# Ledger of designs, part 20: VHH binders against Asparagine synthetase domain-containing protein YML096W

Target 1, 314 residues: Asparagine synthetase domain-containing protein YML096W, of Saccharomyces cerevisiae (q04489r210to523)
Amino acid sequence: YEVTSEIDLNFTSLSEVSKNLYAVLRDSVKKRVESIHPRHIENSPIAVLFSGGIDCSVIVALICEVLQENDYKCGKPVIELLNVSFENPRTGLFPSDTPDRKLSINSAKTLQNLYPNVDIKLVEVDVPYDEYLKWKPFVINLMYPKQTEMDLSIAIAFFFASRGRGFLTSLNGERTPYQRHGIVLFSGLGADELYGGYHKFANKPPHELVEELTRQINNIYDRNLNRDDKVIAHNGVEVRYPFLDEYVIKLSTAEIPINFKVNKLILRKVASQYLKLDGISSEPKRAIQFGAKSAKMTKDGNKHGTDLLKENRN
Key: E = the ipSAE of ESMFold2; O = the ipSAE of OpenDDE; V2 = 0.75 times the mean of E and O plus 0.25 times the DockQ between their complexes.

## First folded at step 6 (VHH; framework vhh_6fv0_2)

Design fH4 (from f03 with A33T S57D G99D; at its last look DockQ between E and O 0.01; V2 from the best seeds 0.00; counts 0 for: pae O 9.0 > 2, unsure alone 63.4 < 65, placed apart)
Fold by OpenDDE, look of step 6:
Structure fH4 (fold): chain B 314 residues (1-314), chain A 126 residues (1-126)
Amino acid sequence: as target 1 above (314 residues)
Amino acid sequence: QVQLQESGGGLVQPGGSLRLSCAASGFTFSSYTMYWVRQAPEKGLEWVSTINTGGDDTYYKDSVKGRFTVSRDNAKNTLYLQMNSLKPEDAAQYYCAKDLEDYYTWSGYDSPFDYRGQGTQVTVSS
């Protein structure tokens, strides 16, 4: 894929481009929801890897729209939002203390309010440190040949999230153990690569941004999908990537001006204009992503994401 | 070079108030999520508060919620922490911290520890 270097300085095409992007994203999600085997639909098969960010929130909203248009089952359809957070014994903080968890709670509430006809469940996957240590070697083996600390952080987050063992919190604050039922997981992967969602892109001039985004989208399979798919597949679920639909990628790379791909501007426009996600869409970019520094839960806080894993593979 | 300089700490009685400041330089301040963290004697670093780039989204440790308020002035490259109703348990060295530049960031625990200042001491005693 080739990312366009076109710049629309006056944002004259923003409305039209956002309309087109909404259309292809909607179709991407629709196709992926409707392709689920009917027997699975009856059993509420849909879950979303959910960070509370704009990317996964857009996916959830689009899924809700599709479910409302299509009466797949009797009663209220269910969507499970899988949010993972880790205990850090070094700091003494609990999973519930993380900004990511708090964001996910707020975003989930927004979505629940927007789509009252869909049973949206936020599954809070809390990972104790002992459990992290227990599964860490196994995840390292699963993600091979990836071998960086960043890879581990991401992979282990996806491992526990996709396992889907967590808690539901009631309106009164009561927590009850919950196991994910969804067997088809949706991921917002690709949004950062397509629309400049990473912080490192924020200060790049247009020509550098074009080069970087071109590199990111063309390498996404090798860099991310192979790792993520292997880890998630272990838990007996499949993952679907609406942003990586061929039509979404084609339109996003070739037809969206590069200056609309700063801090996910175009995606935020879609979210605000078509999905009523104003609260989420207007939120400035946070450097919060699935699985970044979870590996620093040890006393040695000097590890970098690019560092190679020191532990031996079994 | 990233520079963070905390100030405003001191000795206060229980129930008192302090306002901490953090002067930032060496990076585009407005582009980064900022944090407050603290370290009490014989304890590890702990997260206190988070504020997004725009200042409209804030998060707090449960124990300080309702008492502490984080804010920022991007024009002045300054981070603030208003601390009210201070308790003895709040006594610590307080640090402002910058979010990492990594490709992926896991928030809440370790990220705030990598880029921080020298800190400012807060003592709460009767």
Scores: ipSAE 0.008, ipTM 0.303, lowest interface PAE 9.0, mean pLDDT 84
Fold by ESMFold2, look of step 6:
Structure fH4 (fold): chain B 314 residues (1-314), chain A 126 residues (1-126)
Amino acid sequence: as target 1 above (314 residues)
Amino acid sequence: QVQLQESGGGLVQPGGSLRLSCAASGFTFSSYTMYWVRQAPEKGLEWVSTINTGGDDTYYKDSVKGRFTVSRDNAKNTLYLQMNSLKPEDAAQYYCAKDLEDYYTWSGYDSPFDYRGQGTQVTVSS
């Protein structure tokens, strides 16, 4: 795969490109849902590795749309959102106090409100430190040949998420133990590599991103999938990666201008325009907001002759 | 303040060559990625080429690849565009531009061309 170096200065293709990405990504999710054998449908087969971020939230929304298109043989369809959090003995944080858990609760609520005919269960997978230590050697053995500390922290998180032992928390804060039923685990892996999610490139010229994204998507099997597949398969689940569908990758690398891949701009546009997920959007990373400047330069119902003037951002 | 002055445009026959220059002042030229962009009559602004701060990484719009060469002389604060095998579709006002300090907002990707010169006209006679 090669990532295009094309820049669309006026954002004239943004609407068309976002429509095309939505269509290809929806088809990727649809075929990965519809290929689940019918014998499993009655047993609530779908789980999602859920951090509360835009990547996994888009996948959940698309799964919900596919489920609503199809009549299931048993009642209300179920999606299990698996959010893992670890006790950190160094900081004293318990699993329930982490920022990722708080984000996942808010994002799950947004999705539940959007899809009331799907039973979206946030499964809070809390991992005490002694449980982490108990399973650490086992996970190290499974992830061979990868042996870095970063690989270990990721693989252990996937191990406990895929085990799916956690809690459901009711509206009044009451928690009940819960064991996942899902056997197909959806993952948002690939979105950062396709759409520029890594913080270190937020303030760099767009063309510095071309080489990095090309490298990342071509190496994703060795870096991420090999490790994660071994650990997740141990827990009896099959993992599916909608962003790594060949048609999604081809469109994303070849047809989306590089300037739409800064801070996942194109994915955020799809989420807000087609999936009503604008409430999950990230806040800007700068102190200055520039929204009023765009209105000053826009002609009535026509974008003709629009050059954006930038206020001082330094 | 930032100043960019393009020069070297003119009338040329199809297949001909021109070399554009952009003299920069009012900022540390060697610290910024630089761009060439163009605008044909009744068309929007179109990206042509990009060159990094050191001049060793260059990027081109597909339609000009192999015909145009961007370069820079950081000692002279000057950006260049060598245009060979010119075609009628290359006729446009050409601008050099300085990159942005910040590329993201909630409103989307900002244009990298906040600091653009006055331009130089390239006309191809047939």
Scores: ipSAE 0.041, ipTM 0.586, lowest interface PAE 7.0, mean pLDDT 77
ESMFold2 (binder alone), look of step 6: mean pLDDT 78; pTM 0.790

Design fH5 (from f03 with S57E K61A W106Y S111E; at its last look DockQ between E and O 0.13; V2 from the best seeds 0.00; counts 0 for: pae E 14.0 > 2, placed apart)
Fold by OpenDDE, look of step 6:
Structure fH5 (fold): chain B 314 residues (1-314), chain A 126 residues (1-126)
Amino acid sequence: as target 1 above (314 residues)
Amino acid sequence: QVQLQESGGGLVQPGGSLRLSCAASGFTFSSYAMYWVRQAPEKGLEWVSTINTGGDETYYADSVKGRFTVSRDNAKNTLYLQMNSLKPEDAAQYYCAKGLEDYYTYSGYDEPFDYRGQGTQVTVSS
């Protein structure tokens, strides 16, 4: 794929481009929802790897739209939002008390309010440190041949998220243990690569941004999908990537001006204009969850995401 | 060398206010998210607040939300914590901490910070 170097300085095409992107994203999600075996739809909910960010929120909204259009015989459709958070003994932070979890809660509430006819469940996957340590060697083996700290941080998050063992919190604040039922997981992966979601891109001149985004999208399979799919598949679930639909990628790379791909401007426009996700769409960029940024769970503060894992693989 | 120096702590009555400051040096202050954390006696370290590099994103623990305000002056390399409506439960050693990543660091997955100051003591007593 080749990312266009076209610049629309006056944003004259923003409305039209956002419309087109919405259409192709909608179709992408629709195809992926409708291709799920009917038995799965009736007996198992759809799950979404959910960070609370704009990417996964857009996916959830689109899924809800598709579900509302379809007359499913099995009552109110269920969507499970899988949010993982880790205990950090060094900092004393607990999974439930992290800004990340709070974001997911707020975004989930927004979505629940927008789509009352869909049973949206936020599954809070809390990972104690001992559990992290227990599964760490196993995940390292699963993600092979990837072997960086960054890879581990992302892989292990996906491992626990996709396992789907967590809690539901009621309106009154009561938490109950919950196990994911969905066997098809949706991911917002690809949005950052397509629409310049990485913070490091924000200050790049257009020509550099074009080069970087071209590199990102063309390497996404090797960098992300192989690792992620292996880890998630272990838990007996399939992951689907609406943003990596052929038509989505083609339109996004070739037809969206490069200046619309700063901090996912075009996706935020789609979210606000077509999905009523104004609150979420206006949320400032955060560190990448399930993306390229490293999640450091090590005791050594000097470790970098690009560092190779020092632990021996079992 | 990264240095963080907290100040502004003291003794206040319940309902009172304090403003903490953290002077930062030894790194590009404006390039990192900053944190406030606290530790009460015989308790573990507790997250209080996070602020992104630009200061436009702020996050708070539920226990302090609506009462505390974090801000930063990048020109002065200084982090602030305005604490209003203080409660006895707020008594603790307060630390400023340097984020690991530029812009924003996820506390749920990452170690949120790599350096913290020596702290400043906040006591709330009638």
Scores: ipSAE 0.007, ipTM 0.305, lowest interface PAE 9.5, mean pLDDT 85
Fold by ESMFold2, look of step 6:
Structure fH5 (fold): chain B 314 residues (1-314), chain A 126 residues (1-126)
Amino acid sequence: as target 1 above (314 residues)
Amino acid sequence: QVQLQESGGGLVQPGGSLRLSCAASGFTFSSYAMYWVRQAPEKGLEWVSTINTGGDETYYADSVKGRFTVSRDNAKNTLYLQMNSLKPEDAAQYYCAKGLEDYYTYSGYDEPFDYRGQGTQVTVSS
């Protein structure tokens, strides 16, 4: 794929482009919901890897729209939003107390209010530090041949999210243990690469942004999916990636002006205009790594995410 | 090459104040969240504070809330930590650290930063 260099300074095409993107995204989600055997939809939930951000919230909204088109006669369909958070042993913060969990709770409430005929469950996958340490060696073995500390941090988050052991929390704060039941997991992977969601893109001139987004989307299967698929498949789920649909990628790279791909502008427009996700679509990207993840800092001085893990050194 | 240079440490009595600075170079400072971490002798690293790219969102460890204030000046590529009401348990080597690049879709879960400076020593008489 090649990302267009076209710039639309006057936003003349914004309405038409956003309408076309919404249609292609909806078709992508529809294909991926409808390819689930009907017996599974009627008898088991659909799971979503959920951070509370715009990418996954758009996917959840589109799944709900597709489910409401169909005549399922056995109660409300169920969607499981899998949100993972790690304990910070240095501060004593439990995963449930982190700011990124609050974003997920607020986004889930927005979606629940919009789609009352779908049972949307926020599954709070809390990972105590001793549980992280227990499974760390196992995840390292699963992600072979990937061996970097960046690979581990990503893979272990996917491992616990896809395992799906967590809690449902009531309005009064009462928590009940919950195990994921869905065997199909939807992921928002691809949206950052298609629509310029990474922070490092914030001030790039258009031609550099075109080159970087083109590189990112063409490399996504080698860099991200091969590692993540091994870890997720171990937990017995099949993953669907609506943003990586061939027609979504072709429209997104070839037909969306590059100036609509700064801070996910075009995706935020689709979310607000067609999905009524205004509160979620306006939220700026946050540095969500602070606090909750600081206990994993290394003792090796300056550390780069590509450094080999100590456990795998010669 | 990323470089982070901390300064402003020293010896202070309990209840005293210090202001740490961190001069940054070799990267676009305004594009990254920044961190303060500390390490007492023979102990692990402890997260102290985080500040977003614009400087309008700040976060603190419970042990320092209300006493420490993080700030940044993006025009001068400098990160600051104002430390008030210092306690003996605050004595440590203090490091500033650069956040990770955002081009990794799932980065940042357990390793929120990739570079830190050589640190500046804060000593508090018990």
Scores: ipSAE 0.000, ipTM 0.174, lowest interface PAE 14.0, mean pLDDT 75
ESMFold2 (binder alone), look of step 6: mean pLDDT 80; pTM 0.818

Design fH6 (from f03 with S57E W106R G108A; at its last look DockQ between E and O 0.01; V2 from the best seeds 0.00; counts 0 for: pae E 16.1 > 2, placed apart)
Fold by OpenDDE, look of step 6:
Structure fH6 (fold): chain B 314 residues (1-314), chain A 126 residues (1-126)
Amino acid sequence: as target 1 above (314 residues)
Amino acid sequence: QVQLQESGGGLVQPGGSLRLSCAASGFTFSSYAMYWVRQAPEKGLEWVSTINTGGDETYYKDSVKGRFTVSRDNAKNTLYLQMNSLKPEDAAQYYCAKGLEDYYTRSAYDSPFDYRGQGTQVTVSS
């Protein structure tokens, strides 16, 4: 894929482009929802790897729309939002106290309010530090040949999230143990690569941004999907990537001006204009999404995401 | 109906050993994690140990690590707790509890169990 270098300085095409993106994203999600075996829809809810960010929130909203359009005879459709949070002994933060968890709670509430006819469940996956340590070697093996601290941080988050052991919190604050039932997981992966979601892109000139985004999207399979799929597959679930639909990628790379791909502007526009996710769309991207702070859980505060893992492979 | 019946409690001297058993019925025993919890006089319910469905994952309260061993026999629908090197602070009513699924827990408060037995008394003489 080649990312366009087109610039729309006056944002004259923003409305049109956002409309087109919405349409292709909706279709992407629709295809992926409708391809789920009916038995799975009836007996197992759809799950979403959920950080509370704009990417996964857009996916959830689109899934809700699709589910509402489909007259499923099986009652109120269920969507499980899988949010993982780690205990951090260094910071003293418990999983429930993490900014990511708080964001996920707020975003989930927003979505629940927007789609009252869908049973949206926020599954709070709390990972104690001892559990993290226990599974860390295993995850390292799963994600091979990836060997960086960043890879581990992401992989282990996906491992625990996809495992789906957590809690539901009621409106009154009561927590009940909950195990994920969904066997098809949706991921917002690809949004950052398509629409410039990484902080490192924010100050890049357009030509550099084009190059970087081109690189990102073309390497996404090797860099991300291979790692993520292996880890998630261990838990016996399938993951689907709506943003990586061929038509989504094609439209996003070729037809969206590069200046709309700064801090996911175009996706935020879609979210606000078509999905009423204004509150979520305005939230700044957090540098570490989806429990990636796990890399900083160790006493060794000097670890960098690019560092190679020192632990022996079992 | 889910039934859990604990046995094996008694009076022991400090340093002594007891083996608790829990007979389970009314549910597919092998499909659920099991728990040991205890309650001492004037204290709240305390988590002691958890074992997963297959028995290959076990968890313990820090104070009992190295002394207590949880195990299960799925063929016999029985949960066990071997307690060695017993201390006075281990004296309590011990309960086995049924998990919701294959789950782990670190505290009684957050324990994902829905049933517990009537308990068996463990007394450690001073």
Scores: ipSAE 0.000, ipTM 0.249, lowest interface PAE 15.4, mean pLDDT 85
Fold by ESMFold2, look of step 6:
Structure fH6 (fold): chain B 314 residues (1-314), chain A 126 residues (1-126)
Amino acid sequence: as target 1 above (314 residues)
Amino acid sequence: QVQLQESGGGLVQPGGSLRLSCAASGFTFSSYAMYWVRQAPEKGLEWVSTINTGGDETYYKDSVKGRFTVSRDNAKNTLYLQMNSLKPEDAAQYYCAKGLEDYYTRSAYDSPFDYRGQGTQVTVSS
């Protein structure tokens, strides 16, 4: 794929481009929901990797719109939002108190209010520090040849989220243990690479942004998906990636002006204009990866920083 | 292009103080967590401290807690490390490093940006 260098300084195409993106994203999600055998939809939840941010929230909203087109014999369809949070021994924060968890709770409430015909469960996957330490060596082995601190932070968050052991919390704070039941897991992977979601993309001149986004989307399978496949196989989950649909990528790379791909502007417009996600589209984003890195910094002080990076990067 | 330039190192007596600075350019400094790491002669890199984007959450290696203070000035794109009560074991080359801040994403690992500068030497005579 090659990202277009087109610039639309007056934003004259923003409305039409956002409408076209909404349509292909909806088709991508629809195809990935409908490929789940109908008997399984009726008897099994759909799971989503959920941070409360815009890309996963767009996916949840689109799943709900697709599900509303179907008859169900036994009540509401169920969606399991898998939100992972790590205990931070340096600060004394328990997983339930982190800003990322609070964002996820608020985003889940917004989605629940928008789609009362779908049973949207926020599964709070709290990871105590001793559980992190227990599984860390196993995840390091699974993600070979990727061996950096950054790779570990991503892989271990995904491992615990996809394992799906956590709690459902009622409005009055009562918690009940919960294990995910969904075997199909939706992921927002690809949105950052297509729409400029990483902070390092900010303030790049257009030609550098075109080159970087082109590199990112073409490398995503080699860099990210190969690592994650081994983690996914352990937890018995089949992962779907709506942003990586052929038509989504083709439209996103070829038809969206490059200046709409700063801080995911185009995706935020889709969310606000077509999905009623105005509050979520303006919320600050916090990453699961950052929370995991914070938990490691106190106990593994002699291994932090650039340990395990390639020698020429130190 | 990401550039990080450390300064403020030097020779100090045990119990003395130094203040390190790190001038950052080539990225939106206020959008990234920042790190201090150090390397003693013939040893690997060792994490020292972390500061979040706004500067209101700080983290320290246990052996420096209470003696070192990390801070940042986002208007000047500068990271600082105030080192008090220095000990011989603190002698090292000190580097600042740019953090990564992303949701689930793993596409930033091979970033073309320099994750750390060339460093500044801290020597503690005894």
Scores: ipSAE 0.000, ipTM 0.142, lowest interface PAE 16.1, mean pLDDT 75
ESMFold2 (binder alone), look of step 6: mean pLDDT 81; pTM 0.824

Design fH7 (from f03 with S57E L100F; at its last look DockQ between E and O 0.05; V2 from the best seeds 0.00; counts 0 for: pae E 16.9 > 2, placed apart)
Fold by ESMFold2, look of step 6:
Structure fH7 (fold): chain B 314 residues (1-314), chain A 126 residues (1-126)
Amino acid sequence: as target 1 above (314 residues)
Amino acid sequence: QVQLQESGGGLVQPGGSLRLSCAASGFTFSSYAMYWVRQAPEKGLEWVSTINTGGDETYYKDSVKGRFTVSRDNAKNTLYLQMNSLKPEDAAQYYCAKGFEDYYTWSGYDSPFDYRGQGTQVTVSS
């Protein structure tokens, strides 16, 4: 694939491009929902890797729109949002108190309010530190040949999310143990690579952004085979990637001006304009001071690899 | 819709003080780190200060440490910047900015902001 270098300084095409992106994303989600084998349909087969961010929230909204096109005989359809959060001994922060969990709760509420005819269950997959340590060697072995601290952090999150053992939390704060029923797991993988979601892209000049996004999207299939596919398949789920649909990638790389791919501008526009996700499209991704802390599982981040972010206390 | 409204700018002589305010609406203010950034004419955006969600951790650009104090009132959805001992090089349009966070982005590159206000002008001259 080759990312276009076109720049639309006056945003003249923004409305048309966002409409076209919405259409191909909806088609991508639709075929991935409707191709679920009929033997699974009545057993609540759909789960989503859910961080509360815009990528996964767009996917949830699109799944809900597709499900609302169908009648259900036994009640309303179920979608399980699998949010994993780790106890962080470095900060003393419990999983329920992490910014990621708080974001996921707020985003899930927004989606539940928008789609009252779909039973959207936020499954809070809390991972105690001793459980993380217990399974860490196993996940390292599964993710071969990927061996960096960053790869481990991602793979172990997917491992526990795909196991799907967690809690449902009521409006009163009461928690009930819950095991996922979903066997088809939707992932927002690809959105960062297509629409400039990684924070390092915020101030790049256009030619560097084109080069970087082209490299990122062309490398993404190797990452699936070497990290996510091995780990998630072990837990007996099939993963589907709506952003990696051939038509989504072709439109996104060839037809979206490069300046719409800063901080996911085009995806945020689709979310707000077509999916009523205004609150989610404005929610934070990561602050410099806190993102790396939440993803690290050691007391000293300098000991464990490639994340070189520093504390900025004054 | 996220709204950030800065106020409190003005003209001051070197050595003077100003207190900037930022009224926030359209999002859960207490859930986000907040930032002050500034832009002088013909310059890029420059980070000035950061405050965490609870207001108990503050961070400053080296050139303003000891002179500027950031604070927040989560009950009033308001961010503040107390600016003392102002210098001509502090003259700029000052913006408050809402942070964002992505726990699974490991590029090593961080953009601390996803939205900023319209700004308030600080001018330091005799």
Scores: ipSAE 0.000, ipTM 0.118, lowest interface PAE 16.9, mean pLDDT 74
Fold by OpenDDE, look of step 6:
Structure fH7 (fold): chain B 314 residues (1-314), chain A 126 residues (1-126)
Amino acid sequence: as target 1 above (314 residues)
Amino acid sequence: QVQLQESGGGLVQPGGSLRLSCAASGFTFSSYAMYWVRQAPEKGLEWVSTINTGGDETYYKDSVKGRFTVSRDNAKNTLYLQMNSLKPEDAAQYYCAKGFEDYYTWSGYDSPFDYRGQGTQVTVSS
């Protein structure tokens, strides 16, 4: 894929481009929802890897739209939002204390209010430190040949999220243990690569941004999908990527001006204009999406995400 | 070399206020999230607050929310913590910490920062 270097300085095409992107995203999600075996739709809920950010929120909204359009015989459709958070034993920080968890709660509430005819469940996956240590070696093995600290952080988040062991919180604040039922997971992966979701890109001149985004989208399989799919597949679930639909990628790379791909401007426009996600769309951009912010899992505070793992694979 | 120097600590009565400062050098200050953490006697390191690179995103420990305000001046390479309505339980050594460029929020099992200052002592006593 080649990312266009076109610049629309006056944003004259923003409305039209956002409309087109909405259409192709909607179709992407629709195709992926409708291709699920009827048994799965009727008897098992759809799950979403959910950080509370704009990417996954857009996916949830689109899924809700598709579900509302379809006449399912089995009652109110269920969507499980899988949010993972980790304990920090050194600081005493609990999973519920993390800004990411708080964001996920707020975003889930917004979605629940927008789609009352869909049973949206926020599954709070809390990971104790002892459990992290227990599974860490296993995840390291699964993610091979990826061997960076960042890879581990992301992989282990996906491992626990996709396992789907967590809690539901009632309106009165009561928490009850809950196990995920959905066997098809949706991911917002690809949005950052398509629409400039990384903070490090914010100050890049247009030509550099074009090069970087081109590199990102073309390497996404090797960098992300291979790792993520291995880890998630271990838990017996399939993951689907609406943003990585062929038509979505083609339109996004070739037809969206590069200046609309700063801080996911175009996606935020879609969210606000077509999905009524104004509150979520206006949320400031976070540097790292689902999994990446959830856990720096090294005991060495001086380690960087790009550092290689030192642990011996035994 | 990365350097962080905290100041502004002292002795205050319950209900009093302090303003902590952290002078940063040796790195591009505006490119990193910054943290305040504290350690009370016989207690572990505790997260207090986080601020993103631009200063538009701030996060707080629940117990300090509404009382503490984190801010930054990127032109001066300085991090601030305004502490109001101080309580005895707020007494601790307060540290400024440098985050990672890609990590703007407190998360995970480990410290989200790679450098920490020497700290400034805050004592709250009647």
Scores: ipSAE 0.006, ipTM 0.295, lowest interface PAE 10.3, mean pLDDT 84
ESMFold2 (binder alone), look of step 6: mean pLDDT 80; pTM 0.812

